# Ledger of designs, part 23: VHH binders against Nucleolar MIF4G domain-containing protein 1 (NOM1)

Target 1, 198 residues: Nucleolar MIF4G domain-containing protein 1 (NOM1), of Homo sapiens (Human) (q5c9z4r362to559)
Amino acid sequence: KKHVKGLLNRLSEPNMASISGQLEELYMAHSRKDMNDTLTSALMGACVTASAMPSRLMMEHVLLVSILHHTVGIEVGAHFLEAVVRKFDAIYKYGSEGKECDNLFTVIAHLYNFHVVQSLLIFDILKKLIGTFTEKDIELILLMLKNVGFSLRKDDALSLKELITEAQTKASGAGSEFQDQTRIRFMLETMLALKNND
Key: E = the ipSAE of ESMFold2; O = the ipSAE of OpenDDE; V2 = 0.75 times the mean of E and O plus 0.25 times the DockQ between their complexes.

## First folded at step 15 (VHH; framework vhh_gefurulimab)

Design q3 (from n1 with A35G E64K; at its last look DockQ between E and O 0.85; V2 from the best seeds 0.63)
Fold by ESMFold2, look of step 15:
Structure q3 (fold): chain B 198 residues (1-198), chain A 119 residues (1-119)
Amino acid sequence: as target 1 above (198 residues)
Amino acid sequence: EVQLVESGGGLVKPGGSLRLSCAASGFTFSRYTMGWFRQAPGKEREFVSAITYSGSTTYADSVKGRFTISRDNAKNSLYLQMNSLRAEDTAVYYCARGILYLRDAFDYWGQGTLVTVSS
């Protein structure tokens, strides 16, 4: 456990190949279950905190997952994704203070951009946020679209169009429930720009 | 209970065509990537083709241009149209289900249907 945390503490783009190689060796020397539990726990502890994580550092940690997912086996990505989704459900349902939810969303965005997960996960999450349509939901939608919006259009333009239609309908009906309509308008403008390939 | 049942295998001459079907049940078919794998005697199971929940397709290099994967979400069915068959295509063909949300990962296979390309 302490060795895995040490490797993650040293992680950077220049040493990514060395760190991933050492983790591959550990996977060969220990049970896959123990390694997946240990790696996932260490990554969640490093990436999903109450403070905002530097974007480059977050990306490097998720890139490591993608590398191991492809070099060690799909169980690496599957185990990590399960933990991420469970944490998201808990934080979203029960709330959190600070940046845990934002960090978790960024992790999910990187998992998609690094080809670990399909666009279906992103659309399911966005549809859930549009369904509840709170001010925090709007900010999370914008965060996700900032990170993955053009990739979503490339992967599944039809689902993106349906998402935009649902958001427009929700915005039209939500009027007086919101403190500030400017963010809703900005969200809709961002979505329309993505649809139009702007 | 997840079930994948392949059909449509048989004996065919080189250059011939065959259409495989896979009937799926026990899960929401339209949300999953589906694929075809095959295993010849004495060889490892190998990827043939996949089609995502949104309809995007991929093919192994050895079958590109000859095989066409498709799905019918209303019938919970996956298909593989195999044209210009060769002796090297002889194998048991397996329908496979992708792991939900994961890319390029499969966790369930059917019992398989035998395709023999001979003479």
Scores: ipSAE 0.515, ipTM 0.770, lowest interface PAE 1.4, mean pLDDT 86
Fold by OpenDDE, look of step 15:
Structure q3 (fold): chain B 198 residues (1-198), chain A 119 residues (1-119)
Amino acid sequence: as target 1 above (198 residues)
Amino acid sequence: EVQLVESGGGLVKPGGSLRLSCAASGFTFSRYTMGWFRQAPGKEREFVSAITYSGSTTYADSVKGRFTISRDNAKNSLYLQMNSLRAEDTAVYYCARGILYLRDAFDYWGQGTLVTVSS
């Protein structure tokens, strides 16, 4: 555990190859289950914090996951994703005053950007958030679109169109539940802008 | 239970065409990436083609321009149109289901169908 944490603490773009190589050696020396547990735990501790994690640092951590996912095996990314989703569900359900949800969402976005997960996951998440349609949901939707919107448009324009329709429907019925509808309008404008741009 | 059943294999001459089918059951077909793999005698199984839930397709370089992957979600069916067949295309062809939400990973396989290209 200490060794893995030490490697993550030194993680940077120039050290990525060396660190990923060392982790691969650890996977060869230990059971995949133990390594997945250890690595996921370390990554969750590093990425899921009460404060917003620096963007570059987050990208580096998720890129490492992507590399190991493709070099060691699918279990690496799958195991990490499961932990991320479980944590998100827990935090989302019970609420958080910190940036844990934002960090988790950013992780998912980069898992998509780095080809660990497919667009279907993103759309399912966005649909779920549109379904509940709270102020926090709008913020998270905007966060996701900021990170992966153009990629989603490219991968699945039809699903994006459907998502927009659903969002518009929810927006039209939002009524007095929102003190300020500016963010809703901004979300819809953002979605439409993505739809209209390849 | 997840089931994948390939059909359409057979003997064909070089330059000929063949269409493979895969009947899927036991899962929501339309939500999954599907793929074709093949294994020639004495060789390892290799990727041939894949199609995502959204219809995006990928091909191995060896079959690009000759093979076409497609799907019919209403029929829970995957297809592989193989044109301009070569002797080196001789193999058992397998249908595979992608892992939900993950890229470039497959977890279920059919029994395979034999394609033999010979003069």
Scores: ipSAE 0.611, ipTM 0.821, lowest interface PAE 0.6, mean pLDDT 94
ESMFold2 (binder alone), look of step 15: mean pLDDT 88; pTM 0.891

Design q4 (from n2 with Y101W; at its last look DockQ between E and O 0.90; V2 from the best seeds 0.00; counts 0 for: pae E 2.9 > 2)
Fold by OpenDDE, look of step 15:
Structure q4 (fold): chain B 198 residues (1-198), chain A 119 residues (1-119)
Amino acid sequence: as target 1 above (198 residues)
Amino acid sequence: EVQLVESGGGLVKPGGSLRLSCAASGFTFSRYTMAWFRQAPGKEREFVSAITYSGSTTYADSVEGRFTISRDNAKNSLYLQMNSLRAEDTAVYYCARGIKWLRDAFDYWGQGTLVTVSS
């Protein structure tokens, strides 16, 4: 556990290959289950914090997951994803005043960008947020679209179109629960801009 | 229970055509990537083609331009149209289900159907 944490603490783009190689050796020396538990725990502790994680550092951590997912086995990414989704569900249900949710969404965005997860996951999440349609949900939708919007349009234009329709419907019904409609309008404009650009 | 059942295999001459089918059950078919794999005698199983939940397709270089993967969500069915068949296409062909939300990962396979290309 300490060894894995030590490796993550030294993680950077120049030493990515070395660190991923060392982790691969650990997977060969230990059980897959133990390593998955240890690595996922360490990653969750590093990436899901009350403060916003630096963007570059987040990208490096998720890139490491992607590398190990493709070199060690699919169980690496699967196990990490399960933890991320579980944490997201918990935070979404009970609320958080910190940046944990933002960090989780950024993790998911990069898992998509680094070809660990499919666009279907992103759309499922966005649909869920549109369903509840709070101010925080709008912010998270915008965060996700900022990170993966163009890729989503490329991968699944039809789902994006459907998502926009659903968002428009929710927006039209939005009343007194929103003191400021500016963010809703900005979200819809962002979605439409993505739809209209290849 | 997840079930994948392949059919359509058989003997065909070089240059001929064959259409494989895979009947899926036990899961929401329309939300999964599906794929075809094949294994020739004495060789490892290899990727042939995949189709995502959104209909995007990929092919191995060896079959590109000759094979076409498609799906019918209403029938929970996956298909592989094989044209211009070659002797090296001889193999057992397997239908596979992708892991939900994950890319390039598969967790279920059928029992396979034999395709033999011979003069």
Scores: ipSAE 0.789, ipTM 0.884, lowest interface PAE 0.6, mean pLDDT 95
Fold by ESMFold2, look of step 15:
Structure q4 (fold): chain B 198 residues (1-198), chain A 119 residues (1-119)
Amino acid sequence: as target 1 above (198 residues)
Amino acid sequence: EVQLVESGGGLVKPGGSLRLSCAASGFTFSRYTMAWFRQAPGKEREFVSAITYSGSTTYADSVEGRFTISRDNAKNSLYLQMNSLRAEDTAVYYCARGIKWLRDAFDYWGQGTLVTVSS
């Protein structure tokens, strides 16, 4: 267990191949279940906390998941995704502290950008946020679109257009619930820019 | 219980056409990427084509332009139209279901349908 945390603490782009290779060896020496539990726990503990994490370090940790997903087996990504989704549900239902929610969304964005998950996950999350349409939800939508919007358009422009239509409809009905319409307008402008390839 | 049942295989002459079907049950078909794979005798199973939940398609280089994947979400069915068949297309063809949310990962497979292309 301490070996896995030690490897993650040393992770960087230059040593990615070495670290991933050592983790692959551990997968061969131990049960897949035990390794997945240990790796996922260590990654969640490092990446999804209330404290800020440097953007490059977060990206490198998620890139490691993508590498192992493709070299060791799809169960690596599946196990990690299960933990991410459970954490999302908890944060969405009970709230979060500090940078925890932002960190989680950044992890999800990297999983998509590094080809572990499909765009369907991103659209399902965005549709949920549009459905509840709180001020926090709007900020999270903007954070996600900043990280993956261009890629979403390339992968599934039709679903993006449908999402924008849903957001426009929701914004029309939500005028009296918000004290400040500026962020809603900025969200819609950002979405339209993505639709029009601006 | 997830079931994938292929049909439509058979013997055809080179240059001929064949249409494969895969009937799916036990899951919400429209939410899943579906794919065709094939395995020739003595060879590794290889990717043929996939179609996403939203209808986007990909093809192996060896079949692009000759094969067309499609889906009918109302009938829970996946199809592969195979035209200009060649001897190299002889294989058992498998229907596969993608793992929800995950890219490039498949968790359920049919029993396969044999396609033989011979003079």
Scores: ipSAE 0.328, ipTM 0.661, lowest interface PAE 2.9, mean pLDDT 85
ESMFold2 (binder alone), look of step 15: mean pLDDT 88; pTM 0.898

Design q5 (from n1 with R103Q; at its last look DockQ between E and O 0.86; V2 from the best seeds 0.69)
Fold by OpenDDE, look of step 15:
Structure q5 (fold): chain B 198 residues (1-198), chain A 119 residues (1-119)
Amino acid sequence: as target 1 above (198 residues)
Amino acid sequence: EVQLVESGGGLVKPGGSLRLSCAASGFTFSRYTMAWFRQAPGKEREFVSAITYSGSTTYADSVEGRFTISRDNAKNSLYLQMNSLRAEDTAVYYCARGILYLQDAFDYWGQGTLVTVSS
């Protein structure tokens, strides 16, 4: 555990190859299960914090996951994704005043950007958030679209169109539940801009 | 239970055409990426083509421009139209299901169907 944590603490773009190689050696020396547990735990500790994680550092951590996913095996990314989703569900359900949800969503966005997960996951998540349609949901939707909106448009324009329709319907029914309608409008404008621009 | 059953294999002459089918059951077909693989005698299994849930397609370089992958979600069916067949296309062709939400990963396979290209 300390060894893996030490490797992550030194993670940077220039030493990515070296660190991923060392982790691959550990996977060869230990059971896949033990390594997945250890690596996921270390990554969750590093990426899921009360404060917003620096963008570059987050990207490097998720890129490492992507590399290991493709070199060691699909269980690496799958195991990490499961932990991320479970953590998000727990935090979302019980509430958090920190940036844990934002960090988790950013992780998912980059898992998509680095070709670990499919666009289907992103759309399913966005649909769920549109379904509940709270102030926090709108913020998270905007965060996701900021990170992967153009890629979603490219990968699945039809699903994006459907998502917009659903969002518009929810927005039209939104009344006194929102103190400020500006964020809703901004979200819809953002979605429409993505739809209309390749 | 997840089931994948390939059909349509057979003997064909070089330059000929063949259409493979894969009947899927036991899961929500429309949500999954599907793919074709093939394995020639004495060789490793290799990727041929894939189609995502949204209809995006990819092909191996060796079959690009000759093969076409498609799907019919209403029939839970995957297809591979093979044109301009070559001797090197001789192989057992397998249908595969992608792992939900994961990119370029597969977890279920059919029994395969034999395609033989010979003069």
Scores: ipSAE 0.797, ipTM 0.889, lowest interface PAE 0.5, mean pLDDT 95
Fold by ESMFold2, look of step 15:
Structure q5 (fold): chain B 198 residues (1-198), chain A 119 residues (1-119)
Amino acid sequence: as target 1 above (198 residues)
Amino acid sequence: EVQLVESGGGLVKPGGSLRLSCAASGFTFSRYTMAWFRQAPGKEREFVSAITYSGSTTYADSVEGRFTISRDNAKNSLYLQMNSLRAEDTAVYYCARGILYLQDAFDYWGQGTLVTVSS
């Protein structure tokens, strides 16, 4: 455990190959279950915290997951994704006032960009947020679109178009009860730009 | 329960064609990536082709241009049209279901259907 946390604490782009190699060796020397449990726990602890995490640092941690997913085996990504989904359900259901949810969304965005998860996960999450349509949901939608919007357009333009239509309908029906309409308008403008490839 | 049942295998001469089918049941077929893999005797199972929930397709280099994957979500069926068959295509062909949300990861497999390409 302490060895894995130590490796993660010094992770950076210049040493990515060295760190991933050492973790691959640990996977060969220990049970896959023990390594998956340990790695996932350490990564969740490092990345999904109440405080904001620097964008590059977050990306590097998730890139490591993608590397190990492809070099060690799909069970690395599957185990991590299961933990991420469980944490998402818990945080979203019971709420979080810190940056924990934002960090989690950024992790999910990177998992998609690094080819660990499919666009379907992103669309399902966005559809859920549009369905509940709170002020926090608007900010989370914007965060996700910032990280993956153009990739979604490339992968599944039809699903993106359907999502945008659903968002426009919700915005029309709920607009009068929001204290700050600026973020809803910005969300819709962002979505329109993505649809038009602007 | 999840079931994947392949059919359409058989003996065919080089240059010939076959169409494989995979009947799926026990899950919401339209939400899953589906794939074909194959395994020749004594060799590792290898990827042939996949089609995502949205209809995007990928092919192994060895079959691109000769094989076409397709799906019919109304019939819960996956297909592989194999043209210009070669002796090296001889293998047991497996239908596989992707793990929901994961890229290129599969959790259910059919029993396989044998394709033999021989004179």
Scores: ipSAE 0.480, ipTM 0.759, lowest interface PAE 1.7, mean pLDDT 86
ESMFold2 (binder alone), look of step 15: mean pLDDT 91; pTM 0.919

Design q6 (from n1 with D104E; at its last look DockQ between E and O 0.01; V2 from the best seeds 0.00; counts 0 for: pae O 11.3 > 2, placed apart)
Fold by OpenDDE, look of step 15:
Formats: sequence, C-alpha cells, structure tokens
Structure q6 (fold): chain B 198 residues (1-198), chain A 119 residues (1-119)
Amino acid sequence: as target 1 above (198 residues)
Amino acid sequence: EVQLVESGGGLVKPGGSLRLSCAASGFTFSRYTMAWFRQAPGKEREFVSAITYSGSTTYADSVEGRFTISRDNAKNSLYLQMNSLRAEDTAVYYCARGILYLREAFDYWGQGTLVTVSS
C-alpha cells in the first residue's frame, strides 16, 4: 500500500512508463485482487478530494489506469470504475459541498477518453442526469460535455441527437423550477454546437 | 415570473377563420423568438409556426399559406391568424417562448387554447 501510494505521488507524464512498469511488476508479485484493492484505494484517495484536482494530474492518474487496464487486464479498470461509480452515487445522493462529485465525474470522462469505458456509459449517465434535471445535474452535464462532447459526437452522433431531444424536452418543462435559465441555455447551446459541429 | 396566456380559441366551421392571441409577461418579449404549437387529441404536440425577435417567420408545411404568425412587441403579444381552417386543425394551441438565440428549443409554454373545427 505504501509502495503504491508512493508511486502515485511521483506520477507524471515523463515517468509514466516507469511507474506503470513497476506497478505491473507488483501485479506479477501479488494477487490481482489485492493489487486491485490497493491501487483503487490509492487512486480514490488521490483523485477524490474536496478541492478540484488539477486537470493534468487527473488525466495522468486516469491514463495510468488505462495503461494498466490494457497491459495487466480489464479487471484493473473495472475495479476502479466500480469504486468511482459507487462513490459518485453516494455523494450524489447525499450531497457534497466540495468538488468530490466533479472530480469523480471528470474521472469517468477520462476513462472514456482513454478507452477504458464505452460511450454507452457516458450516454446513460447523461440521460439519467437529464431525467432528474436539477441545477447540479445541468452543471455535471456541462462538465461531461466539456471533457468528452466531441468524442461522443464522433462515436455516436445518433445517441447525441437523442440526448439533445430529451434535454430540450426537459428544458421546455422546467422553466418554473429554475431561477436562472442561463445554465439551461448554455447547456442546450453546447449540445447543439456539438451536434452541428459548430 | 414568465407567463404566457393564450386566448381566441373556439368553435369554427371548416373554411372559417380564427385569430389566436398570446399575452406574454415576465420577460423582455422583444428579445425572444416566439412560437405556436398544437396538440390534437391522441396525437403528439406539433410545431405550427414561429417568429424570431427580428420578425422572421417559419411555418409547418400543413399550415403554410393558411396561417400567419405575427407579434406586437409594444403589447407583448403573439398572434396566429388562421384562415381556411380544416377539421385536422382541431387541437389545443400553445404559445411558447424560444430560448434566446436558439431556434430549436423552447423553455416556457402557455396553458393552451382549444380550437375546434367542425361542421
């Protein structure tokens, strides 16, 4: 545990190969279960903080997961994803004043960007958020689109179109629930821009 | 609070005419695209017509040439002149506010006014 944490603390783009190699050696020396638990715990501790994690640092951590996912096995990414989703659900339900939710969402975005998860997961998440359609949901939708919007368009333009239609429908019925429509407008504009490749 | 209130609906014979009005309040009317939608019994709500803040108009194919959308910014009012009415025009007509600078989305709706075209 201490060793893994130490490796993550030194994580950077230039030493990514070295660190991933060392982690691979640890996976060879220990049970996959133990390593998955240890690595996931360490990653969660590093990525899920009350403050917004620096974007580059977040990308490096998730890139590491992607590398190990592809070199060691799909269980690495799957185990981490499960922890991320579980934590997100917990925080989303009970609320958080910090940036933990945003960080978790960013992690999911990058897991998609680095080909650990499929676009279907992202669309399902977005659909769910559109379904509840709160101010926080809109914020999270915007965050996700900021990170993966263009990729989603490339991967599944039809699903994006459907998502936009759903968002428009929700927006048309939610006017009285929002004091400020600016975010809704911005969200729809962002979606349409993605759709139309503006 | 944004409010849209439709009026002018009623019973009319085929070939007749009717003028709908929508009174808007709670926002700067002149800055927004406005639109009319309608929903017939057992059918989905459908687009009828829209007018931009600049006065540009669009119509559904089914009403083109028969309906005319207009607005009076001084009165915060939207209108729909319906001529040559048909039985298939029977529906609840809704006024809607477009999202600023967007043509594809609407964020506020009125309660609707019923138009019945029958012999």
Scores: ipSAE 0.007, ipTM 0.260, lowest interface PAE 11.3, mean pLDDT 91
Fold by ESMFold2, look of step 15:
Structure q6 (fold): chain B 198 residues (1-198), chain A 119 residues (1-119)
Amino acid sequence: as target 1 above (198 residues)
Amino acid sequence: EVQLVESGGGLVKPGGSLRLSCAASGFTFSRYTMAWFRQAPGKEREFVSAITYSGSTTYADSVEGRFTISRDNAKNSLYLQMNSLRAEDTAVYYCARGILYLREAFDYWGQGTLVTVSS
């Protein structure tokens, strides 16, 4: 446990191969369950906090998951994803005033960009946010689209078009509820640009 | 319960064609990546082809251009059209279901259907 946390604390792009190799050796030497529990707990504790996390550091931690998912086995990604989904459900239900939700969304975006998860996860999350359509939801939609929008269009342009239509419909019916319509207009402009490859 | 049942295997001459089917039940078929794998006698199971929830397809190099994967979400069915068959394609073919949301990961398998390519 303490050894895994130490490795994660030292992680950087220059030493990624060394750190991943040491973790692979630990997987060979210990039970798969113990390693998955320990690694996932340490990664969630490091990446999904109430405080802002440096973008580069978070990317490096999620890249490590992608490496181990492909070198050790799919259990690594599956176990981590389960923790991520459970955390998303908790934050979405109870809310969060800190950076916890933004950090979680960034982790999810990196999992997608590093080819651990499918676009279906991203679309499911975005549809849920469009359904509730609060000011925070708009900010989270924009955060996600900033990180993965181009990749979504490449992977599933039809689902992206459907999502944009759903967002347009919701925006037309909910505009008077918001104190500032500028973010809704910006969201719609961002989505239209993605649809048109601008 | 999740069930995957393959059919359509048989004996075919080199250069011939076969169409494999996989009937799926016990889950929301349209949301899952589906795949075909094969295992020749005495060899390890190998990837053949996959098709995502959105219809995007991937093929192993050895079958690309000869095999076509498809799905019918209304019938909960996965298909593999195999053309220009070779002796090397002789194997038991398995239908597999992807783990929801994950790439390159599968958690349920059918019993398989035998394809034999021989003169």
Scores: ipSAE 0.482, ipTM 0.760, lowest interface PAE 1.6, mean pLDDT 86
ESMFold2 (binder alone), look of step 15: mean pLDDT 90; pTM 0.914

## First folded at step 17 (VHH; framework vhh_gefurulimab)

Design r1 (from q1 with T52Y; at its last look DockQ between E and O 0.85; V2 from the best seeds 0.00; counts 0 for: SAP .686 > .668)
Fold by OpenDDE, look of step 17:
Structure r1 (fold): chain B 198 residues (1-198), chain A 119 residues (1-119)
Amino acid sequence: as target 1 above (198 residues)
Amino acid sequence: EVQLVESGGGLVKPGGSLRLSCAASGFTFSRYTMAWFRQAPGKEREFVSAIYYSGSTTYADSVEGRFTISRDNAKNSLYLQMNSLRAEDTAVYYCARGILYLRDAFDIWGQGTLVTVSS
């Protein structure tokens, strides 16, 4: 555990190959279950903080997951994803605590960007947020679109179109529930811009 | 119960064509990436083709231009049209279901159907 944590603390782009190699060696020396638990715990501790994690650092951590996912096995990414989703559900249900929710969403975005997860996951998440359609949901939708919008358009234009339709429908019925309509408009404009650009 | 059942295998001459089918049951077929794999005698199982939930497709280099993967979500069916078959295409062909939300991962397999290409 201490060794894994130490490796993550030294994680950087130049050290990525070395660190991933060392982790692979650990996976060969230990049970996959133990390593998955240890690595996931360490990653969650590093990525899911009350303060916003620097974007570069976040990308490096998720890139490491992607590398191990493809070199060691799919259990690496699957285990981490499960932890991320579980944590998100917990935080989302009981209220936002600092920037933890944002960090979790950013993790998911990069899991998609680095080919660990499919676009289907992103769309399902976005649909869920559109379903509840709170101010926080709008913020999270915008955050996701900022990180993966163009990729979504490229991967699945049809799902994006359907998502927009659903968002428009929700927006049309939510006029009296929002103090400020600016964010809703901005969200819709962002979605439409993605749809119209390939 | 989740199940995949392949059919359509058989003996075919080089240059011939064959169409494989995979019947899926026990899950929401339209949400899953589906794929074909094959295993020749004495060789490891290898990726042949995949069709994503979005309908996009990918192929191994060895079959690109000759094979076509398709799906019918209404019938919960996966297909592999194999044209210009070669002796090296001889193998047991397996239908596979992708792991939901994960990329390039498969967890459910059929029993396979044998394709033999011989003169």
Scores: ipSAE 0.774, ipTM 0.879, lowest interface PAE 0.5, mean pLDDT 95
Fold by ESMFold2, look of step 17:
Structure r1 (fold): chain B 198 residues (1-198), chain A 119 residues (1-119)
Amino acid sequence: as target 1 above (198 residues)
Amino acid sequence: EVQLVESGGGLVKPGGSLRLSCAASGFTFSRYTMAWFRQAPGKEREFVSAIYYSGSTTYADSVEGRFTISRDNAKNSLYLQMNSLRAEDTAVYYCARGILYLRDAFDIWGQGTLVTVSS
């Protein structure tokens, strides 16, 4: 367990191949269940915290998941995704502490960009946020679109167009209700730019 | 009970066509990636084609242009139209369901349907 945490603490782009190789060897030397439990727990603890995490470090940790998902087996990504989804449900239902929610959304964006998860997950999350349409939801939508917007258009332009229509409808119904309409307007502008390839 | 049941296999001459079907039950079909795989005698199972929840499709290089994957979400059915069949296409064809949200990972498989291409 502490060996896995040590490897993750040293992780960087230059040593990615060495660390992934050592983790592959551990997978061959230990039970798959124990390795999946240990790796997922260590990654969640490192990436989904109340403190802001440097963008590069978080990206490198999620890239490791993508590498092992493809070299060791799909159960690596599946096990990690299950933990991510459970954490999202908890945050959505009970709220979050500090930067935990922002960090989780960034992890999800990286999982998508590194081809571990499909766009369906991203669209399900965005549709939920559009449905509740709070000021925090608007900021989270913007965070996600900043990280994956172009990829979403390339993968499924039709679903993106439908999402934008839902957002426009919701915004018109909430026009005077928000104290600050500039973030709603910026969100809609950002979405339209993505739709129009700008 | 999640089930995938393939049908439509048979014997056909080179250059011929077949249409495979896969009936799905026990899950919300429209939300899942669906795929066809095949396994020739003595070989490992190989990817043939996938269709995503969005309707987007991918094909193995060996079948692109000859095979067309499609789905009918109202009928919970997956299809594979196979044209210009070759002897090398002889295999047992399997229907597979993708793991929700994961890319290119499959957890449920049908029993398979045999396609034989022979003169």
Scores: ipSAE 0.502, ipTM 0.758, lowest interface PAE 1.5, mean pLDDT 86
ESMFold2 (binder alone), look of step 17: mean pLDDT 90; pTM 0.911

